# Ledger of designs, part 31: VH-VL binders against q9ybr6

Target 1, 148 residues: q9ybr6
Amino acid sequence: MSGSVLDEEAEKLMDYDYLLEKLYKKVPPKSGTSEYRIPEPQIIRIGSQTVIRNFREIAQALKRDPKLVARYLQKELATAASYEEESGQLILNVKVSRKVVNQFLQLFMKTYVRCPTCGSIDTKLLRQERAYMLKCEACGAEQPVKPI
Below, E stands for the ipSAE of ESMFold2; O stands for the ipSAE of OpenDDE; V2 stands for 0.75 times the mean of E and O plus 0.25 times the DockQ between their complexes.

## First folded at step 9 (VH-VL; framework fv_acasunlimab)

Design g05 (at its last look DockQ between E and O 0.44; V2 from the best seeds 0.68)
Fold by ESMFold2, look of step 9:
Structure g05 (fold): chain C 148 residues (1-148), chain A 120 residues (1-120), chain B 108 residues (1-108)
Amino acid sequence: as target 1 above (148 residues)
Amino acid sequence: EVQLLEPGGGLVQPGGSLRLSCEASGFTFSSYAMSWVRQAPGKGLEWVSGITGSGGYEFYADSVQDRFTISRDSSKNTLFLQMSSLRAEDTAVYYCAKDWDTAFIYFDYWGQGTLVTVSS
Amino acid sequence: SYVLTQPPSVSVAPGQTARITCQGNNIGSKDVHWYQQKPGQAPVLVVYDNSDRPSGLPERFSGSNSGNTATLTISRVEAGDEADYYCQVWDESSDHYVFGGGTKLTVL
């Protein structure tokens, strides 16, 4: 999958992720500012490529669709990214260290997951007309986020 | 050979503005995060600002937040620091620093620094 | 914000071992980097990732990091090692690089 196809799918999935969770009536336990750790990336370097073998598990910990997180990394690492749905692996067309991947994943958590008002990770990404919004299910705050 | 050249600097009035530049060569500029680090006369090192390789994230020390803006231009292999509302406390040698990677890990190369003096 | 504390100075005789400390809350969970700065010069990296050495640096430079203290160790100190030394971390909670206040190493 090319970067342009991944980009278009990621935008659609930001809306669908919200709708799917609404349909399943999810009320997670209340969470505060306690530490929430994502799994360490399991990286294999193959030539000029980096493969993240546990990418599905990472996306699950970030509470977001893997294709959305893949598009984010594609943008921040300035490289093509291919998510393989069957294996749950992400292929990046760049050599990148675990540390760098971790930093961008922590920044994803801060930008697109954690509520800046109350610190809860119980949040949704919503599409409202031409904007993308982060809505906190714990405190009700809404705020715009930059597009991925 | 990695080179970082800071040809700016100078004397500026309090409340004034100055734009620093750092011209990079010897590496793929867009692949690395970059930072500005300053050192007031007789004092230690103080990190000022950093920007990721893609330019997707910019971070600032509290002392310069909302007064300084870091940016990069990959077509010119140049890092910038736009400084405004300058104060006497901003007087320092300003270093351009290259990160090891596209995010914030450590600095493997430094420029020679350029002096900025803020005084009436 | 996160603070790194270094002693202002350390003195050591030539040929002996210098140890420069860098203290911070739970610094052992962070990657610590060390820079050497001689008068009128830009800093130079001498240790990264707690204990790793840049290409071309002598094995005399080493580092450790545990608990609340990171240490730069310079074995068989030479007059040319006389400089200011700074520890540094990236603090993920603030998204800031943080430097220690610096330690002047005097070789006498």
Scores: ipSAE 0.667, ipTM 0.863, lowest interface PAE 1.6, mean pLDDT 88
Fold by OpenDDE, look of step 9:
Structure g05 (fold): chain C 148 residues (1-148), chain A 120 residues (1-120), chain B 108 residues (1-108)
Amino acid sequence: as target 1 above (148 residues)
Amino acid sequence: EVQLLEPGGGLVQPGGSLRLSCEASGFTFSSYAMSWVRQAPGKGLEWVSGITGSGGYEFYADSVQDRFTISRDSSKNTLFLQMSSLRAEDTAVYYCAKDWDTAFIYFDYWGQGTLVTVSS
Amino acid sequence: SYVLTQPPSVSVAPGQTARITCQGNNIGSKDVHWYQQKPGQAPVLVVYDNSDRPSGLPERFSGSNSGNTATLTISRVEAGDEADYYCQVWDESSDHYVFGGGTKLTVL
């Protein structure tokens, strides 16, 4: 009985991986999706660190927990990130340009915020054990996304 | 000194598969996005695929979507392009290109390219 | 899809100034990069971020970008400048690198 559950989980994982691979494939923006724009990151560089001053505001625009967005950037930039709750700033332990940060934030929006079905930004990210599920509140669509 | 070496080109039949490699040296490989750019004989440059430094994102040109797969091995400092279902129009010199940063900004270094010929 | 348009060819006499244009919708809001490619060689970055020049490139190479047109300017053109030149942008909408069609610069 234990072997069947493991096989089912392995199959589910394989299916999930396949779905994830497909998710990273560029879906052309459907016509009419208003380009939701997030605030431009305000960056200051201090030594080997980069500070995003308006990170709280950016996270709010993304409708996601700042800590989640921070983890995302940490992974994509392969660096340590520290969110300061008092100031609302994110400190990255790497020198990075505004352009690069912005690009990843845009990718975050496209991947973890925008509904691929209807283009709505009214979505929720649900954490599952090994995956995230993006659920659209507008159209009801659910899509697995890569874990952050 | 930055070096990009591109072995793996050659002749392949239509519908066939080919894997290109690009061995990188002279920089921290995982810190930079990498791309493949191709050039058909007598034609211009065409971006094929790109992958971020961490490998978190892969992008493809429409012309190669679902046929090509870009990947990287940080332990080997190597970029790959798995090509499948090859077509005559895929015939080109394929360049690996290093991005300026971990995301997609511009290409500061190029390999010498490898010729891929798709012909019956 | 975002499109960059370049003239197919530009001719200039030695010592004169060559201007190669790259047209795109609102390209002035983008960062444009330029590559030089000589026959049988790989492309080489000659201008990045609209107007910045890589170390080792002559000051003769410059760039500008405004409105719908980016321009690569090569002053005091030399025979060695004869090459194909490509403009490039990153299109955030499509998540694609986009190249212009290339311009062949001939030194007469």
Scores: ipSAE 0.864, ipTM 0.932, lowest interface PAE 0.6, mean pLDDT 92
ESMFold2 (binder alone), look of step 9: mean pLDDT 93; pTM 0.948

Design g06 (at its last look DockQ between E and O 0.29; V2 from the best seeds 0.57)
Fold by ESMFold2, look of step 9:
Structure g06 (fold): chain C 148 residues (1-148), chain A 120 residues (1-120), chain B 108 residues (1-108)
Amino acid sequence: as target 1 above (148 residues)
Amino acid sequence: EVQLLEPGGGLVQPGGSLRLSCEASGFTFSYYAMSWVRQAPGKGLEWVSGITGSGGYEFYADSVKDRFTISRDSSKNTLFLQMSSLRAEDTAVYYCAKDWDTAFIYFDYWGQGTLVTVSS
Amino acid sequence: SYVLTQPPSVSVAPGQTARITCQGNNIGSKDVHWYQQKPGQAPVLVVYDNSDRPSGLPERFSGSNSGNTATLTISRVEAGDEADYYCQVWDYSSDHYVFGGGTKLTVL
């Protein structure tokens, strides 16, 4: 019943033109890298906010709770982040490009998902008081990682 | 109106230490990723180190890893490079560079650079 | 790890077109940025994202990127274009910025 639809529609239209401009200049995703693929973020910019429409799918590919990945992005982008469980979307209170979001998601994969010993993403992130431990289910390696 | 000012280079002995600063103005310093880029006399540009806007990630070229530390202080709008275990090959003009965004995309502004000379 | 290779020099007469290459393995899949550095000055961005021109830069500066070669093109070269030019990428594998070795453009 909320009555802010018209303002949001106008902001979406302005961001849509911006997104079309960037899309026409789109460079194919990097190929030939040895890193695991993360779904490309589907970004819509609404005024001063950024919405990642496929955030649940991205978190699933990272094998992590969406709320954890959202907290990571909130920290790295120095902004408020709100995950909508019903829609699976993430709202960021900053205007940010797909390239920036993708760069931090790649860093999340390297830091909190991929085993540094064998490269497997079959891992668990264990919280032990003031430390996080990354445990690899493929090779058994275990190491500390920085807290989110 | 964007300005990046690198005061205080200097002459140091091999094995010595020096801290560079870069004073920023004309933009919201705390949002943007920042880097140090150096240029040895008569040579090309070499990226040295970078830090994300939040400070959550710091990266270093292999040539300086474990000897240099990048940091930032948003209350002073200042980027730092702590250099230690200095070698002759670290002699260069050191530039402060502002990234276009909070992560590493490209540099839209550069400082004027400061000379660091490492000589016995 | 990732290497960008540029010719050390290029010479052109005024009014002609200069083409400065930047070669790298599969560089066509990357975003290439170009900087101009005049003697005694800091670098200045002249092309970003392969082909985009910063606001206020002459339309004479353009870029392209495909295969293993990115190219900076300066049409109707002027004496004021004499400078060193560097290509750059961010390498996601190493988490490093990488510069080419630089190309000195001489306007004859």
Scores: ipSAE 0.761, ipTM 0.893, lowest interface PAE 1.1, mean pLDDT 88
Fold by OpenDDE, look of step 9:
Structure g06 (fold): chain C 148 residues (1-148), chain A 120 residues (1-120), chain B 108 residues (1-108)
Amino acid sequence: as target 1 above (148 residues)
Amino acid sequence: EVQLLEPGGGLVQPGGSLRLSCEASGFTFSYYAMSWVRQAPGKGLEWVSGITGSGGYEFYADSVKDRFTISRDSSKNTLFLQMSSLRAEDTAVYYCAKDWDTAFIYFDYWGQGTLVTVSS
Amino acid sequence: SYVLTQPPSVSVAPGQTARITCQGNNIGSKDVHWYQQKPGQAPVLVVYDNSDRPSGLPERFSGSNSGNTATLTISRVEAGDEADYYCQVWDYSSDHYVFGGGTKLTVL
């Protein structure tokens, strides 16, 4: 009977969502509408593809690697994404609206950039084996986040 | 033709649980965000929960947070709402609604709704 | 929380123009969408992105949005237009869909 509890605990420990819940310091995010705004995505559609022309700028504003942001969008849009290093553009193999792209970028900011404790955007994303850790340089808070 | 079928409504006691389903057809299910919207008898529309096309994000109204769980099965083209700790105020017609895009903009299609009654 | 306010009811004579308002703080910066709901039926999209009309909807239905007020306009109102109308936005601050309280349009 003791083995079942340990197995259940092990399974729960293996559950990323469970880990997130346990590690989530219920610090109510100070709803401070961070005045920080990312640039609006400049989108052009070419056939079945959507190109974000100012993607590098957006990634810079997010203070994240464009490739990371691209992977995020690829996952959320369930499509292939190609970042062009020379042009700084992102090519998505799907027709998607500017609104949707913007919404996901905002969600990216909220999840992977903004500190939930102090609202600072001065944060680092550290890759761990099964998760990412968002570390705030302003307040020192650490928050686990879903892997990209 | 887009179709949203909502079986699973019914009578449940307070504190009980109920799982709603919405079977979708006529569009690429995995692409579009889906939501549940409810309407209490004689009242207005209230958004309950939403999930992005990929399932990467789930959102809940404050009124149902931690009690309801939205999910989707792309293999079955089905949207789910697991309701727990049901209250009388949860009594409503529950609509599944298809979003226009992969995230949350507006609802271009609605199911016919299913009645959930929470009563002792 | 973001709030949308609608008048509870609007009455109009057949052939006249009905205007249903939706008030919200700086709603003009948002995209407003409108739904029609007839008794015992599911809501139907009638206006999206402030002023765009779904295919199949009569030109009598139009929308505008500026400042703190979005407006659904129904010209040449018919008896069949009697319904409840709801405005809706996505609130990016709270990550919620927000509906207005609904307006009952009565055709006299």
Scores: ipSAE 0.574, ipTM 0.819, lowest interface PAE 1.0, mean pLDDT 91
ESMFold2 (binder alone), look of step 9: mean pLDDT 93; pTM 0.951

Design g07 (at its last look DockQ between E and O 0.42; V2 from the best seeds 0.71)
Fold by OpenDDE, look of step 9:
Structure g07 (fold): chain C 148 residues (1-148), chain A 120 residues (1-120), chain B 108 residues (1-108)
Amino acid sequence: as target 1 above (148 residues)
Amino acid sequence: EVQLLEPGGGLVQPGGSLRLSCEASGFTFSYYAMSWVRQAPGKGLEWVSGITGSGGYEFYADSVQDRFTISRDSSKNTLFLQMSSLRAEDTAVYYCAKDWDTAFIYFDYWGQGTLVTVSS
Amino acid sequence: SYVLTQPPSVSVAPGQTARITCGGNNIGSKDVHWYQQKPGQAPVLVVYDNSDRPSGLPERFSGSNSGNTATLTISRVEAGDEADYYCQVWDLSSDHYVFGGGTKLTVL
């Protein structure tokens, strides 16, 4: 009986991985997706570090926890990130351009904020054990997304 | 000195598969985004696929979507392009290109390219 | 899809100035990059971020970008400048690199 559950979980994991792979496939923007724009990152470079000064505002625009967005950037940039709650700044332990930061933030929005079904940004990201679920409050759609 | 070496081109039949490789040296491979750009004989440059430095994102041109797979092995400093269901129109010189940064800005270095010919 | 439009060919006499245009909708809001490709060779970056020049490239190469047109300018053109030139952008909407169709520069 234990073998069947493990097999079912493995199958579910495989299915999830497959779904995740498909999620990373470029879905053409559906016509009518609101051109929701996040603020441009304000970046200063200090030595080998990059500071996003308006990171709190960006996270707010993304309707996500700054710590979550920070973790995302940490992974994508393969660096350490530190969010300063007092200042609302993010410190990246890498030299990175504003363009790249912006690009990843846009990708974050597309992946973890925007509903792929209706294009709404009124979504919630629900943490599950091995995955995240993007739930749309506008249309009710649910989509698994890669864990951050 | 940055070097991009592209072995693996050749002749393949329509419907066949081919895997291209690009061996990178002279820079921190895992930091920079990498892309494949192809050029059909006598034609212009066409972006094929790109992968971010961390490998977290893969992008494909519509023309190769679901047929090609880009990947990278940081331990080997190697970029790959797995091509499947090849078509005559896929015939081109394929260039490995290094991006300036961790994501997609511009290409500061190019390989010499490898010719892929899809023909019966 | 975002499209970049280049003239297929530009001809210029030695010592003169060549201008190669790259048209795109609101391209002035994008960062445009330029590559030179000589026959049988790989492309080489000649201008990046609209107007910046890689180290080692002569000052004769310059770029500008405004409105709907980016321009690569090659002053005091030499025979060695004869090549194909491509403009390029990253399109954030489609997550694609986009190249222009290329311009063949002929030095007469």
Scores: ipSAE 0.865, ipTM 0.935, lowest interface PAE 0.6, mean pLDDT 92
Fold by ESMFold2, look of step 9:
Structure g07 (fold): chain C 148 residues (1-148), chain A 120 residues (1-120), chain B 108 residues (1-108)
Amino acid sequence: as target 1 above (148 residues)
Amino acid sequence: EVQLLEPGGGLVQPGGSLRLSCEASGFTFSYYAMSWVRQAPGKGLEWVSGITGSGGYEFYADSVQDRFTISRDSSKNTLFLQMSSLRAEDTAVYYCAKDWDTAFIYFDYWGQGTLVTVSS
Amino acid sequence: SYVLTQPPSVSVAPGQTARITCGGNNIGSKDVHWYQQKPGQAPVLVVYDNSDRPSGLPERFSGSNSGNTATLTISRVEAGDEADYYCQVWDLSSDHYVFGGGTKLTVL
């Protein structure tokens, strides 16, 4: 009988889902660390436009309003951007690669989401006059960030 | 055709300052990320600093952090590197490099380089 | 930060195949680019995105990348291929470009 439990655990040792479940039960990850994974952008090129099909999911992972993230990409890519609320897609009026989009999304995470003091992503942006402040809900640190 | 021209360079004493410029033509300067890459005499390539097309992000190698400042002026199609607190180990040929895109992917064009010598 | 390791030199006879390696932890998950630098000249891109060739480069320049090693392969080497070769990545964690130390290719 002991063989049935041991054999099942050993046979599942290299299973991805099993390894993740076992890891999370034994060593919980720190909340808000830089190890948090943003969904990879699902890119479609249509003519001179780029469509990010899973943009709502990306914004949710970043813990930010999709319109704010869209404005950020519009600024960094120097192009018009349109967020379609019903589909959750972002339309960029420029032809850009997945690599470029991913780099700017990673920079958004580092700049506007991750606390520079403790590394937590449990943060919010506070509008203060004509500037934004990044406030960490985990450690209480507050820093100014450049405007979007 | 794409051209990157780094006029200037020069001899500077340790602790001194120097501003490098790179004049760009043949492409839409304001779209592309740009970098400075240096090469000490007889040594390999070392990335120094980069700036995104929008100018929204500037990055620096650890060896130059807080001593060098990259900037761009799209009205003049010019990339700059302000160097301060110069050391002998900053002696190198400095290349201006154009990225393939508005972010950091790879360099498709390079300038001919300009020599900066820090010595006395 | 992320480190790329290249052999300092590779020697090959004309007509042979040269292989220049670029070692890095999990480099197979990254996009590797290769530059050729002839004496007294600026570098020139010869391979990008691991295996793609710029327009105008001959098919004898090729690249591969898996595991912990990326490789630049130059088949039917000619005297004109004598140069230093550098691998490069953009490291997302540090937000730095990283170059390998360079490999001097000598054609005997």
Scores: ipSAE 0.760, ipTM 0.901, lowest interface PAE 1.1, mean pLDDT 88
ESMFold2 (binder alone), look of step 9: mean pLDDT 93; pTM 0.951

Design g08 (at its last look DockQ between E and O 0.38; V2 from the best seeds 0.71)
Fold by ESMFold2, look of step 9:
Structure g08 (fold): chain C 148 residues (1-148), chain A 120 residues (1-120), chain B 108 residues (1-108)
Amino acid sequence: as target 1 above (148 residues)
Amino acid sequence: EVQLLEPGGGLVQPGGSLRLSCEASGFTFSSYAMSWVRQAPGKGLEWVSGITGSGGYEFYADSVKSRFTISRDSSKNTLFLQMSSLRAEDTAVYYCAKDWDVAFIYFDYWGQGTLVTVSS
Amino acid sequence: SYVLTQPPSVSVAPGQTARITCQGNNIGSKDVHWYQQKPGQAPVLVVYDNSDRPSGLPERFSGSNSGNTATLTISRVEAGDEADYYCQVWDQSSDHYVFGGGTKLTVL
């Protein structure tokens, strides 16, 4: 019976970290390439809704505000999205598979996080009137990207 | 009763342009990704281009990138492929394909295809 | 850049089992889908998500995927199973669908 929510979450995080470390040890990274992995979405389907239990952790891995990532998913899935700040969970008013959620999260990483010049994820996303600007802190490149 | 109808196709000279359309019915068009897949005479299937249900992402095979443009019009339930700078190697039957989901998973329905011939 | 390799042809006697392979680097980590195409017709889905059958397909069609090989298995083959068969994946690194080169199944 021993175990708390904190112990369970710590075990999950250690499992993901362990797996990522094993994968990174086998793939030597280079400048211009990035193999950063997003945590696997933990999905619960309730009726016509989809709940992403670990959404805060996913947004942290994407290095972006969870409300921004939620708005992105709301747009791409054409559905209402509600982020629960206290639990860190995202509720989507559509029945959607883990595969689809993961595809759009990978596209978010490629579009709004990863520098297209050097592959670094050390970037900022800045709003500028009708455009977003992606600024790389590692190589200094910057470029417009589509607004969310 | 999912239907994908690809009227059009035809004969075009090298360097010419042609627009393909695919009229969809029997499903909520904007809820599904769509693709074009081609097959040269006597050859295998080659994915050409795909577009997400929202239209937020468009992807292209390297062989057609910058020459072909995929688009969709949800008010008309129609998928388009604008082809330009056509080459002889673009000669193929072009299929419209419906994805299972709003992103790229697999094709559950195909049109019957339309022939595009690029020759002098 | 991701490549799927299929044998160009497979021959099998009626009533026997046909196995069509699809080779790819670490394909076992991907979801593999299979399409049947008869002469002059559009492709049709026969297996999805490695091993699932679409509604209306005979139980004779099955699939597996492990390591570097995915396999489409057709038991008790009939003359009507003569067709070209294609495997397919979505390659996340390139954001492309990839098809195998196709396998012509001949029923003797």
Scores: ipSAE 0.752, ipTM 0.897, lowest interface PAE 1.2, mean pLDDT 88
Fold by OpenDDE, look of step 10:
Structure g08 (fold): chain C 148 residues (1-148), chain A 120 residues (1-120), chain B 108 residues (1-108)
Amino acid sequence: as target 1 above (148 residues)
Amino acid sequence: EVQLLEPGGGLVQPGGSLRLSCEASGFTFSSYAMSWVRQAPGKGLEWVSGITGSGGYEFYADSVKSRFTISRDSSKNTLFLQMSSLRAEDTAVYYCAKDWDVAFIYFDYWGQGTLVTVSS
Amino acid sequence: SYVLTQPPSVSVAPGQTARITCQGNNIGSKDVHWYQQKPGQAPVLVVYDNSDRPSGLPERFSGSNSGNTATLTISRVEAGDEADYYCQVWDQSSDHYVFGGGTKLTVL
């Protein structure tokens, strides 16, 4: 009987979401009016697929690996995605609107790029075994973020 | 046909807790963002909380932040709103609202709402 | 916080055109949606994405959005159009849905 409680506690302690909830200082993101805008996604629809033509440029603006951004979109859109390195395009196996894609890209920026402390976009995403850490190069702040 | 059923409303004392549920049918539940919108008696509509289709993002109005928790169970096609530290000003009809897409665009369907009364 | 302002009430005679405004800073750059709510009922979408109309809604309902003002237009108003109308936007800056204060449309 003692083993089950320890296992449940261990599972709870291992729940990354639980740890994030405990560690995530609800610092409201300072709405830094940073005029930093990512490019609008250029979308074409082919059958049941959505292609983001300028995805490489978007990823560059986000200062993140296109593959990372692609994984993020896959998760949020609950679909498969394929990044084409030659063309710089992302192919999504779902019909999705430009508005939705843009919204998630903006959320990506807010979550994985913008420093919640100072608003700087000069940040690095550090992969840890069970978590990601957003580190700001401008102010030195570190914040845990959900894994992609 | 899209249906949104909202059980769980009722009378609760100030400082109490209540869990609302919204059972969804007639659409692929996980493909759409869901929100709670409330309306105090004789007042306008107030957005309370929203969650993306995947559940990856949760957002809250400032008025309910830290007190309310939105969640969803895709296996049950059910949206939840856990309310804690309830106040008199939380008295309202609470609507479950289906978003047009997986993210936050607009509400194409609403439940009939459930009344939550916070009173001593 | 982003704020949407609506007139509290608008009155119109049957057969005439009602215009309900929704004011917001640079609202013309946003997508505005409109809901109709009759007494004791849940809201119903009547206009989305500024000017699009859901299937099943009469052509009498239309929308426009420019500058700082979005407008819901109801032509050939009928007694059944008497309701509260709310404008709505998604505010990307705050990650909030924002509703206007609502407008009571009275058909005289």
Scores: ipSAE 0.900, ipTM 0.951, lowest interface PAE 0.5, mean pLDDT 93
ESMFold2 (binder alone), look of step 9: mean pLDDT 93; pTM 0.951
OpenDDE, look of step 9: ipSAE 0.894; ipTM 0.948
ESMFold2, look of step 10: ipSAE 0.732; ipTM 0.892
ESMFold2 (binder alone), look of step 10: mean pLDDT 93; pTM 0.952

